# VHH binders against c4kar8, part 70

Target 1, 263 residues: c4kar8
Amino acid sequence: MAELSTPSPASPAPLDGGRGDELEKFTLRGARQILQLLQDLITHRGLITAHTGGGHSFMTAVLKVDEERGRVVLDPSPDPQANRRALAAPRLTCVTQLDGIRIQFPLVGLGEGQDKGRPALFAPLPAEMLRLQRREFYRLQVPLAHELSCLLKAEDLARKPVEVSARVIDIGAGGVAVVVPTGAAEFVIGGTLPACRLALPDGEPIELDLEVRNLNRQTQRNGTEQLRVGLRFAALPRAADTRIQRYIFKTERALNAKARGGL
Key: E = the ipSAE of ESMFold2; O = the ipSAE of OpenDDE; V2 = 0.75 times the mean of E and O plus 0.25 times the DockQ between their complexes.

## First folded at step 3 (VHH)

Design c62 (framework vhh_7n9e_1)
Fold by ESMFold2-Fast, scan of step 3:
Structure c62 (fold): chain B 263 residues (1-263), chain A 125 residues (1-125)
Amino acid sequence: as target 1 above (263 residues)
Amino acid sequence: DVQLVESGGGLVQAGGSLRLSCAASGFTFSSYAMYWGRQAPGKGREWVSGISGSGGSTAYASSVKGRFTISRDNAKNTLYLQMNNLKPEDTALYYCARDLWDYEYYSGTYPFDYWGQGTQVTVSS
C-alpha cells in the first residue's frame, strides 16, 4: 500500500555496501566525489539516521567537513546513551536521502569533542559512499554550460497566455526543475502546462505536457529573486523518455570522467 | 511556494499537555510524509515523530514514545502533535518538516528547507 517511510530510528535496515558486487557500480570512492556529496548534505541540511547496531540508531547531520584534518563533524544526539553506543560501536552506518536518492556510508573511529566551543562527534572521512541511483527518483544536476532550456506555455499575472524560456536546473525520469524570473508567469500547483518544448542537445525539442508539482522562491547572491518550478512529465512518449535517459547517462558519464581525471 | 506554519506552543507546567499544529500549503499534503523535530537550548536537533501521507503509519523517538501522538487532517492540510505528560526536558523550539518524496517522484526540494519559524514550548518544573 502507499505508505512512505519516515527518516526515523525505525527506518528499514541499512544496505551493506561491502557485501554486494552489484552495489559496486553505485559506490563512490573518489575523494572529490565524497567531499562534494558530504558538502551537498550540509548545504541541503540533510538529516542522517546513524545506525550503531543492535537495533539502535539516532538522528544526526553533517555540520562540517574538515578537509585539513580529514574528518567529518557530526551533530551529537541529545541522548547521552545514544552517543555512548555510537562511540563504542566498531562502525556507524549512516543512511540519508538527497534529491530522492538513497545515500549510505560507514564511519569508523568515531570520537567526541568540541567544534568552536560546541559539542560534536568526529570521524575520519569515509573511504566510500553508496549512492543508490534508481530511475524512478534519479535527478541529474544540469551543468550551466549545457544551457538546457524548456519553453513553458503558461499565463502571466493578468491571466494572459505567455511563453517563457526557463533554464532547466535538474532533470530525471519523472520530470524537470526549472528557474523562471519572478513575475514572468503564474503557476498553480497541480496545474497543467500544455505543449511545452524541452530543448535537449542533439535533436529537435521534445514537445510534452508538464504538471506543476512544487514552487520555491530562491534569492541569488546578487539579491535577484528567481522562482524554481518542479514539473512532472505527463504522458511522456517512449522516444522522448529514451532521449532524456540518453542525455542523463551521457552527462553523468562526462561528469564522472572529469572528476576521475582531476585538475 | 511551500509554507509550513507552526502554532500551539506556550508555557505549561510539568505533567501538563499541549497540542501543536502545523498548517501546510503549496503542495499536495496527503502525498508527503510529515515530521516533527525540536531543538532544546544547548542541545542539537532531535527528530521527534513522523507520519506517513495517509496517516497509516507513525514513528516516535524513544524519548517521547507513549507520551506524544502525531496525527494529520489531510482535508485541512494540518499536522498535529499531541504532547502529554510533559517534562522539563521537553522544553524546546518545535518544528514541522515535509518529506522530500511524494508517491512517484522526487519533489525537487529538500524537506528541511520547509522548516518554519517554529513554536516554543517551555515546561516549568
Scores: ipSAE 0.000, ipTM 0.128, lowest interface PAE 15.7, mean pLDDT 75

Design c63 (framework vhh_7n9e_1; at its last look DockQ between E and O 0.01; V2 from the best seeds 0.00; counts 0 for: pae O 11.3 > 2, unsure alone 62.6 < 65, placed apart)
Fold by ESMFold2, look of step 5:
Structure c63 (fold): chain B 263 residues (1-263), chain A 125 residues (1-125)
Amino acid sequence: as target 1 above (263 residues)
Amino acid sequence: DVQLVESGGGLVQAGGSLRLSCAASGFTFSSYAMYWGRQAPGKGREWVSGISGSGGSTAYASSVKGRFTISRDNAKNTLYLQMNNLKPEDTALYYCAKEYWSEYYDSGTYEFDYWGQGTQVTVSS
């Protein structure tokens, strides 16, 4: 069933440093990658939790990147004590999310000054940024009430063509996960299912070629086995991509509004 | 008590052929898709081919498509890989695997429940 969504905590804790080698593949060290990610945070007006140590933190945002001087400009806290702690700290650990992806980066050498005549905090550009994207594509958990389905053109156990209407349980830019009863059709990882049809709530179904990427046998609460099938979009026309992204965006907005009392 | 035992490897000249076998026991063989993978010296495991439980659907890595043929005999609980027009790049330890789950929709790495010890294929120039 659909679950209530909550926004990220106002003061999310930094990730455990004891897992540093597992985090290495998610760590950006290229100057262009870092500048682009900081610019994305500015563009999306991302709210950042800045940790000053000793369990203290404050909310901030990146106001701009001064590439010529090699520094970032941060919004100061309205709490003067938080600003004093930040300026005294040897390191700020900044944590935020961008489009559901956790972002973390250190700032050292924080200083106080003004930007356009307003108080601001400054620091050199970070030498690294963590972007914890565990999947290539974000996955939206599809609310049950949407009854999102994908018509799969596959073969049954007798090698005869069969069309299976599979319930979509999650969807992202790169693919879907669906469930079917065990035995409804046969799949093989690496196999291609041509001309499947993804039914979104708005508009006509989208014709898609799908590639089977994973199969997971699951036991339902009633003891019946079902098959979770991970499917990659083999070719995704621009119009189809736009409709999928629109669905994801609208559904996330609706879930966020429900969590905040319909606003 | 799943057991997968590969055989049929050996030394072969480039352009030659080999037929690999995988004897399976400890599960209902016909109910599961089966796969071949390989590991070349100094490299990670690479997916090669897959076949559905009934044998009605097959899939191949692009590097072997048109040269390798996967098949199965469900009465004998045996999986096969016919390898034709072999190239030195096909030199690897070949192993069979039973259907498994992968978390990633667009992963180049396939994860499998069980695989055998493998059979060595060496293709000389």
Scores: ipSAE 0.229, ipTM 0.704, lowest interface PAE 4.4, mean pLDDT 80
Fold by OpenDDE, second read of step 4:
Structure c63 (fold): chain B 263 residues (1-263), chain A 125 residues (1-125)
Amino acid sequence: as target 1 above (263 residues)
Amino acid sequence: DVQLVESGGGLVQAGGSLRLSCAASGFTFSSYAMYWGRQAPGKGREWVSGISGSGGSTAYASSVKGRFTISRDNAKNTLYLQMNNLKPEDTALYYCAKEYWSEYYDSGTYEFDYWGQGTQVTVSS
């Protein structure tokens, strides 16, 4: 009777999608932390996009955490084909948001069954959960009327230097988010854009180096695609920092006054 | 289904070279930036290199700059990492990752939605 050695569950591939050192700060590996976060997802009825690979995904939710069995219970898709894909996938990548913070976690070893007489998907508890609280700094949503812009020095598809005037949509002590037309330039996360110019209302543009930290494609209501680029201040002179902080403070105060019915 | 399959890893002596490949399927490869990361034993994952969808822009971690070269062949849906002058500290599981695009996320801290299983690179002293 040859004891079929149950293949040791392949260690879930680490969620390391970013600068290794930075992502570690956002990666939860503690069993208690993971359980708490999963419970929070249950409590808030967080919708989860489960990616099965091949460009396929389905919407799910964490229904239950079974601590005794060390498993998570997911809501199956109403599409049987999606469930089949999920079960066949070597890894399920779950993406959700809680309180504006992106949460990502892998599930490996997905199975189907029943929970309290209802169809359910089961997986071992994730070994890691990524909670992307990357914003070390508060970011102010820039009022459209302020028309903040940033001149980006980037490269096009042919690696030709291009200058792109981008609208600033949010600003903080650590960086800015900008929107650019799709195809205006090529961006790579971790790439540096040198000698960019941030235009503030209070004076001359600030020259600064920017690091690409995030890319997000957005479709506008009119069907036009835009690229949102999250940029970190790579090198910010003290004087520039002071100006940025002043702008943020002043703007926040004005917005709050308006919200309170102040003229 | 999105699939990323890394290959080309192995054992190499310090100062040697390796070329990693990542075969991509299940998405429009040329529309997404691709990345290499690595995880050394007992360490967290670290970003190594990135390349834009067209291949027009590249980025490198400071630790590999000047030694590693990222490239892609969009006709073959393949990402490459040429690693030269390898050091023992480069020993790690190397994985490729796909850029995450979301239409709905207002504050995009989204970097990657898919990554491969990885290929082991071991550099002996």
Scores: ipSAE 0.000, ipTM 0.235, lowest interface PAE 11.4, mean pLDDT 82
Fold by ESMFold2-Fast, scan of step 3:
Structure c63 (fold): chain B 263 residues (1-263), chain A 125 residues (1-125)
Amino acid sequence: as target 1 above (263 residues)
Amino acid sequence: DVQLVESGGGLVQAGGSLRLSCAASGFTFSSYAMYWGRQAPGKGREWVSGISGSGGSTAYASSVKGRFTISRDNAKNTLYLQMNNLKPEDTALYYCAKEYWSEYYDSGTYEFDYWGQGTQVTVSS
């Protein structure tokens, strides 16, 4: 039985040293709890980012839970290369979100086949799932209609300064995730992007420094590949923190109201 | 057939220097950011440094900033780590990685692709 809070034998400890014990209290290992959470992902049609290693990931979803065979059925990528990477990976790290709560789980022993005549990916039920209900892990999925953007100041492939307008796909207290046009700029994890501009509704853009924390080459459901960049807020001004929190709260309330009334 | 082969480790006295190398093959080296990580006895894996594909951007862990310098030679498909003013706490197995991911919030976990056995660095007092 693989453990999410305990790395695989090839990785004896988390790289964020000393935090493995803190994550244990958020780890679900009961078979019934795991099944209920997977069913919640199906019910809410939750999109899952499946990390295959090497900075690669693809979008998937749980299509069903096969309790008789003890496995989950996943939506394959329309990109055959993404599916080949997934099948070759010793482990998938699946990351998703329900109502702003981060959910993460491993899948080991991925296979391919068919479900009711359609291509599908199959894996044994995960032995553990991480459910992180902490402020620092909360991420609001930004509604596409809001057209939220961040102007990044970076360098292109020729080491020339470049400004890239990136779409913000999620936002939390600690940072944002953005989509960057392919080839527009270079990034390095741990690097700082100074004087970027975050455009929020109802006000002037917020100027802030961002630290690169995540780089993922992600295959979308339509088969196109994009670079998803996770960015941490560095030295966030108090006024900016207030505006970001207000946007998150207001948007969450509006989404909850629509879910209840179909508004 | 991605391969990363680390070398250049050894035994050195505190205050000394070492230069690590990583020979890369099986992918377009200049298109990828490259990283150095380490694992010390009794500790978890730690990210040490990173460099963008062109070499225009670098990043360092606070514990090594000012003492270590990452560089690359894209014509030779080779990544380097120049380690100066070494301390006993730098004793670790050093790995290079083609790409990795981490949470953008603090407290996230890093994942690396490691292909070699690493190179051992031992710093005596």
Scores: ipSAE 0.566, ipTM 0.840, lowest interface PAE 1.5, mean pLDDT 81
ESMFold2 (binder alone), look of step 5: mean pLDDT 79; pTM 0.795
OpenDDE, look of step 5: ipSAE 0.000; ipTM 0.224

Design c64 (framework vhh_7n9e_1)
Fold by ESMFold2-Fast, scan of step 3:
Structure c64 (fold): chain B 263 residues (1-263), chain A 125 residues (1-125)
Amino acid sequence: as target 1 above (263 residues)
Amino acid sequence: DVQLVESGGGLVQAGGSLRLSCAASGFTFSSYAMYWGRQAPGKGREWVSGISGSGGSTAYASSVKGRFTISRDNAKNTLYLQMNNLKPEDTALYYCARDFEYDYWDSGLYEFDYWGQGTQVTVSS
C-alpha cells in the first residue's frame, strides 16, 4: 500500500508558443480583432478551460468585455482553491473552441472583485489571441446524446488490472480525450494502454492501442473535479481510421445542419 | 530564462552503464513532469522515459523498461537517467524535456515545451 504511486495530474499541453514563427499567421494582435473575438465567445456562451500551471485548470467563461477600462470579466470557479491558484499564477492560459476553431490566449494580472454585486475575476485584455482553423487542430466535441465511450485497460491505484469505461468528450484524427473519476485508475504520461475498445454509434467497438499524452484535473463550474486524459491512437488500422473519420465528418455535418435549422 | 543542461554522456561498451543528469533552471522544477527523449542517427525523436513532478509516477518506453531508471531530486532541480545493460541500438543524442505548463490533448504536433541541447551516448558493439 505505502509504495503505490498516486495519480499525478500532468500540466496541460497547449500548442508550443516557442514556435512563434510557425503560429504567427494564426495570431490576432489587433485590438479590434481581439475585442470582436472575445465578444463572439460571450455571444456563443463559450466555455473556457483556464490553465493556472502545475497541472491545474478550471472551467470559466467570459462574462463581459469592458472596452473602456481595457478589461475582461471572467466567471470565478465555485472551488475557492482554484480561484486562489488562478490569482497566484503569473499568467493563465485560456483554451476554448468556437465552431470547431481552436482559440487560445494568455491572461496576465488577474484580480478579484465584484461585478454588479456578484464575485468576478478581472484581467487586462490579452495582447494576442491564437485562432487555429487548420483541420489537424480540429477536435470534435462529442455530443452527449451519442454516449460515446472508450473501455480503457489500465491499473487501479492498488496496481491491479482494471477496465474503466470512460466518456469520450472530444475526438480528432489523432486521438481522443476522455473523462474518468479521480482515482478510478492510474495513468502515466507516455504509457501505453493496449487493446482498448472505442465504441462508435455504427458497428462493433474498435480495438486499438492508446498512448497517454496528457492528464488534467479540471474543476467544473459546478465545483466537481474530473480527470481528463488525452490519448493518442498509437497503431490504427486503415479500416478503423476510416470509421473514426467518417464519424467525425457525419457528426460535424449533422451539428452544422442543426445549428442552421436544416434538414 | 528556462534552461535545461544535460551531461553524463560518452562512449561506452555494450553491457556498460551511464548516468545522465539534467540541470534545470528558470522555473519551479517540482511543478513539472520531466522527460528523457533520444534521437538515434538517421531516425526521428523517440520518447524514452517520463516522471511526474513529485516523482511518484514513472513511465518507460518498452525498449528500455527494466534497463533504465528515471529519477529526480527536486531540492537540486536535477533530473537523472540511470542507463544499465546498454546496447548498440541505444546510441543516440539524449535530451531532457520539460512538460508544458499546460497539458491537454492535441494532434501530437507539440509534445514538450522545452528540450535541452542533449548529450551524446555512443555504445560500441
Scores: ipSAE 0.000, ipTM 0.132, lowest interface PAE 15.3, mean pLDDT 77

Design c65 (framework vhh_7n9e_1)
Fold by ESMFold2-Fast, scan of step 3:
Structure c65 (fold): chain B 263 residues (1-263), chain A 125 residues (1-125)
Amino acid sequence: as target 1 above (263 residues)
Amino acid sequence: DVQLVESGGGLVQAGGSLRLSCAASGFTFSSYAMYWGRQAPGKGREWVSGISGSGGSTAYASSVKGRFTISRDNAKNTLYLQMNNLKPEDTALYYCAAEIYTYDYWESGSEYDYWGQGTQVTVSS
């Protein structure tokens, strides 16, 4: 059974298979493209989060590609239970990032053994790999100092309209993640919140429609619950899109400069 | 211990109707959004519909909008899916879920995975 408080993934959670048709244009199926991408992950020592279902995942890496045998060799988890869960799973969903580009692929038929005397996990080469080189999949962690907020129009537990000022914790070209106190409003995945207002530093709040995409509940140390809500921009005006992109670019550059010792 | 038990599936001809039920226990039912998802053989799990804890807000996948109706009875801790004008493409194992994310454009909330065992719906041509 799954628990409400699960460990946070080391990488973004896997994309839902129900979006497969929309993602077709980003899907690699050529054998050479797949081999090259896997080799790039090896070269860059890319860490992979392998999701085994039920809220469980573990960190792995591609150790080598065995083209002759048509399989990939993965680094096992130091946690034996994680490896047992992986071997029992009908499918692994592997998620990683290469140069800011999200890469996701399935592995089916996982086995265990040894590679040159060392423990290893083996799986057939994936028939497809998703390479999401698009701006909508990038998300920027919003600095606390920016005090970025979004006024949400939602419904409370008594089905009455309510306005909730939610703190924006991350933002991308396609949406925002916000935090609200548990019980402040009700949300349903796939539901729409019309005429919300996103406050950016560069002017008047942007009025936009938001679609609920994910929900995560967190219990704070003081016993207070927070709900984290992922929201997609719907019907975004061009002027608003430009302002959001400008904010993201400017903030990303400032954070990158600061990480390298700049102010 | 959270338990979700689906029922109401079966074999039906195209154009027919079925009503699915999900009996929930082990949590405060009215405090959680509830969802229906489905999975056909060889396909990934697809989000079908959602309903807020109070029942005030609902959402539907475009493939079922206008044909399916989600509802809940909080006094009975039961979730329903009324399926009308069924098509062969609706053939799948149908699951209910509590506080679970079944589709996404960039990330997933599937860590709240309270799936039931499912109920099979088969629609003949």
Scores: ipSAE 0.275, ipTM 0.723, lowest interface PAE 3.6, mean pLDDT 79
Fold by OpenDDE, second read of step 4:
Structure c65 (fold): chain B 263 residues (1-263), chain A 125 residues (1-125)
Amino acid sequence: as target 1 above (263 residues)
Amino acid sequence: DVQLVESGGGLVQAGGSLRLSCAASGFTFSSYAMYWGRQAPGKGREWVSGISGSGGSTAYASSVKGRFTISRDNAKNTLYLQMNNLKPEDTALYYCAAEIYTYDYWESGSEYDYWGQGTQVTVSS
């Protein structure tokens, strides 16, 4: 009776995505973020190109997210051969676009079954999702000495309204990036934060609506974790736009002068 | 400033070999998938080969598979394309491109983040 040593499931090859610092900025690893993005794909009926390797792919869609079972349900290909390839593949690479943003994520452990009596593909929730946003506008790195801040009107985990004072780290014509303490609020990509207040050095805070475009957890040198939130100006009054542009221009000029050895 | 500078092109006889290089600067090279493309006179841009950020994954167009080899040196911020058994139909302007994708999406060719100016390869019969 030769004990067939069940081959130890090959540890999924680390997504050797050369995790340069730049890619990490676009990688979602938070369970809630991943779930939200998948739900957004469902809501928008986003078509997904699923790559099975060897130059083969098929079109699919996320049909459902099963949070209880920790799995995603995909629409199978009408081509049985494509489904066989998908099931045989060690990894499925999913590529899609939502609101002009390219999204990529791996699925491993694909299985077939039925959802509500219809054929479906099942996979565990992805461990990470890439959301590649192209910046539409140049963003100025805000000097620390300027101490720009933004009062965010957000919600906590219980959906209770909270106000969070966030440091602005970069600013452009199209939006700002801010840092907040981890757990200060819950942010949803695509969510709107109404009636926020951006503080500029030149006068009274600007009231504006912000749209959450990116979320990235960052570990500081001291080991403290912070959340970087990329925010788009959803509604910006003309006067506010002028003030922001003036600030950016003035600051850039000052930084360039300093870099050139100017006082 | 981001720069991609191709070199190593030239005139070669059919059956010959060339090695192209693409020197990258101004971005985190290892975070980008790198691609070779080509454009023949009067034709559109064609994807030739791709390599992941780490170099662990490679892909080739069917037309060059078995003849071309893509590689990268992340320490030197340089992409390479070894081209063997060159054919007249390989005559094109070869360009390198960068995309911040780490997954095996080789065929998208339409949305590269950065492009080089290209190097001319001419294969004479």
Scores: ipSAE 0.000, ipTM 0.275, lowest interface PAE 11.8, mean pLDDT 83

Design c66 (framework vhh_7n9e_1)
Fold by ESMFold2-Fast, scan of step 3:
Structure c66 (fold): chain B 263 residues (1-263), chain A 125 residues (1-125)
Amino acid sequence: as target 1 above (263 residues)
Amino acid sequence: DVQLVESGGGLVQAGGSLRLSCAASGFTFSSYAMYWGRQAPGKGREWVSGISGSGGSTAYASSVKGRFTISRDNAKNTLYLQMNNLKPEDTALYYCARDYYSEWYDSGYDAFDIWGQGTQVTVSS
């Protein structure tokens, strides 16, 4: 039977298992390292997309690490069906981002109970956690205050050229993710958008050729649909690469300073 | 509910041609980009081609560009893949997909929503 994938726009589908050999170098297996990473997720209030198989997922968070009992405590879904699906699943695949770095880990043996009188999910500590800590995998979540935009040159449903100003929600060395109103333009994964313009806070917009890499439809709380589009930089000029890297580094440094000042 | 049914695979000699079909139902076909992916025995899934909802934009993996042509007939809710100049390395189970996800700068992290059983293509040398 057919199964649907429903990953959230901010939390893409789990990594393909065919990359096992490549991913081993990014895999944490030390108990101390795993405990520290889980504590970092708690400290930074990281939202986790938990994939239960068959394309189903729900939003959760690590509430607590019970080191003595070797367990994590997770926030259950407000949807009872999602919780039942999770409890029936042989494995949860948890995907999150911490400071732009993708983190993925399995949870096996999920149970339910209470934490401080409130419903909670429990699972044994994962034996491994994937942390893609290479520069090429880093993605900065763009601060809302920066109002970053990218002018996309695309086609509408009638194959007419159209220009769409899209809000940039994350940015990395290899690309950007943007949000576009549903129906504003057509996209196809692998398609090229020539001569797009990326507006950074400082300086003139950067002209870029972009390749479409992923698409996710999302419904906002007001019922409005938006399309999240992941875009790879094609043939990025050295000067543009330098400006993008400088923006990422400067913003990351400012966010880290803000976090330290907020202690 | 969404259904995708692939057909048209078979055994062909190197240099030959096949046309794959994917019959779609349960959603507004013209509103979605559609994709072909494939999986060879013992290997991960690989993106092959994509086409926008109107059919105005297409994209191809470098390994098939110039040999394969993706098309659609929105009146028939059908997706096609015309495969020419087939090579032994094209041997795989071929799937059509409505939804495709990848880590934007590494195709090795690709994921497809595979809805049907696929259609087997075997190319002999």
Scores: ipSAE 0.340, ipTM 0.755, lowest interface PAE 3.1, mean pLDDT 81
Fold by OpenDDE, second read of step 4:
Structure c66 (fold): chain B 263 residues (1-263), chain A 125 residues (1-125)
Amino acid sequence: as target 1 above (263 residues)
Amino acid sequence: DVQLVESGGGLVQAGGSLRLSCAASGFTFSSYAMYWGRQAPGKGREWVSGISGSGGSTAYASSVKGRFTISRDNAKNTLYLQMNNLKPEDTALYYCARDYYSEWYDSGYDAFDIWGQGTQVTVSS
């Protein structure tokens, strides 16, 4: 009975390769966000292509997340050679898709063992996950002087309802991006925030439902951490859509005029 | 040109120690996670250890955990592997590698884009 050495729960070393500012907007590093996304992959039975390097890959799936031990359990390949390659690789690059969005994440410190008497692969939780979402709609960068805000109805860690006033940083026909203080609320990708209020300069706030599509932690130049939340308009009344489009159009026109040496 | 050059290998008796170095050039060293791997004669490559760009996080293969220590000096663009309590089964060509995480999967897979030539470690019984 070869004692399958359970890989020691080595804390997953965030082996962040620190690539450029452009990928940061798509990178999840929050423990809760990562856990949620992994859980979503489990729920949806998402097939994962695991790349071991050298052009080799195998199909796997996340079977479970062990939060207590800080590890993910993967389905091993039916090909023993693929599993050997995976175990030999310093890094496993996992690629999958959820709701049309490409997801990539590294796993380091892969080991083999058993889960409930079945062969399994184990790895520490990824330090980061890339969620590569393409924007369907143009997003206007909101001038700071406009002071757009959105009142978010969210929940805290205890699932207690909280209201968070968030600054709108960009807006498009399909949604908004907002910034909130870290810890102000808990957000779940794919979650709906009902009866939020978007404040435009031209009148009363617009009540709408928002869907969380992206979460990104950002560090400001002053060292303050904030959370950028990408939100989709889940249900937008026609009148509200018209107002939003009008705002975008007027603002773009004004910005373009200014850029051309006008006002 | 991006280059990795390993050094510090040699012949050592079982129970002995070695310190490997990997000199990096041609890229911003601190922006990349780095790895040590090894290849024993007649065997495939296996990873040994990894370290984040900042050096704040490390990982080890179970076979070397508690014996090997990975570190880096970003000011010197150098990766290190301290190997203690060496065993004959540690005999291998040791490589350092750079982690390159692709922006888009459709642009190709390049998780390990650069490897050094390796340094030979031989542990005698």
Scores: ipSAE 0.000, ipTM 0.237, lowest interface PAE 12.2, mean pLDDT 82

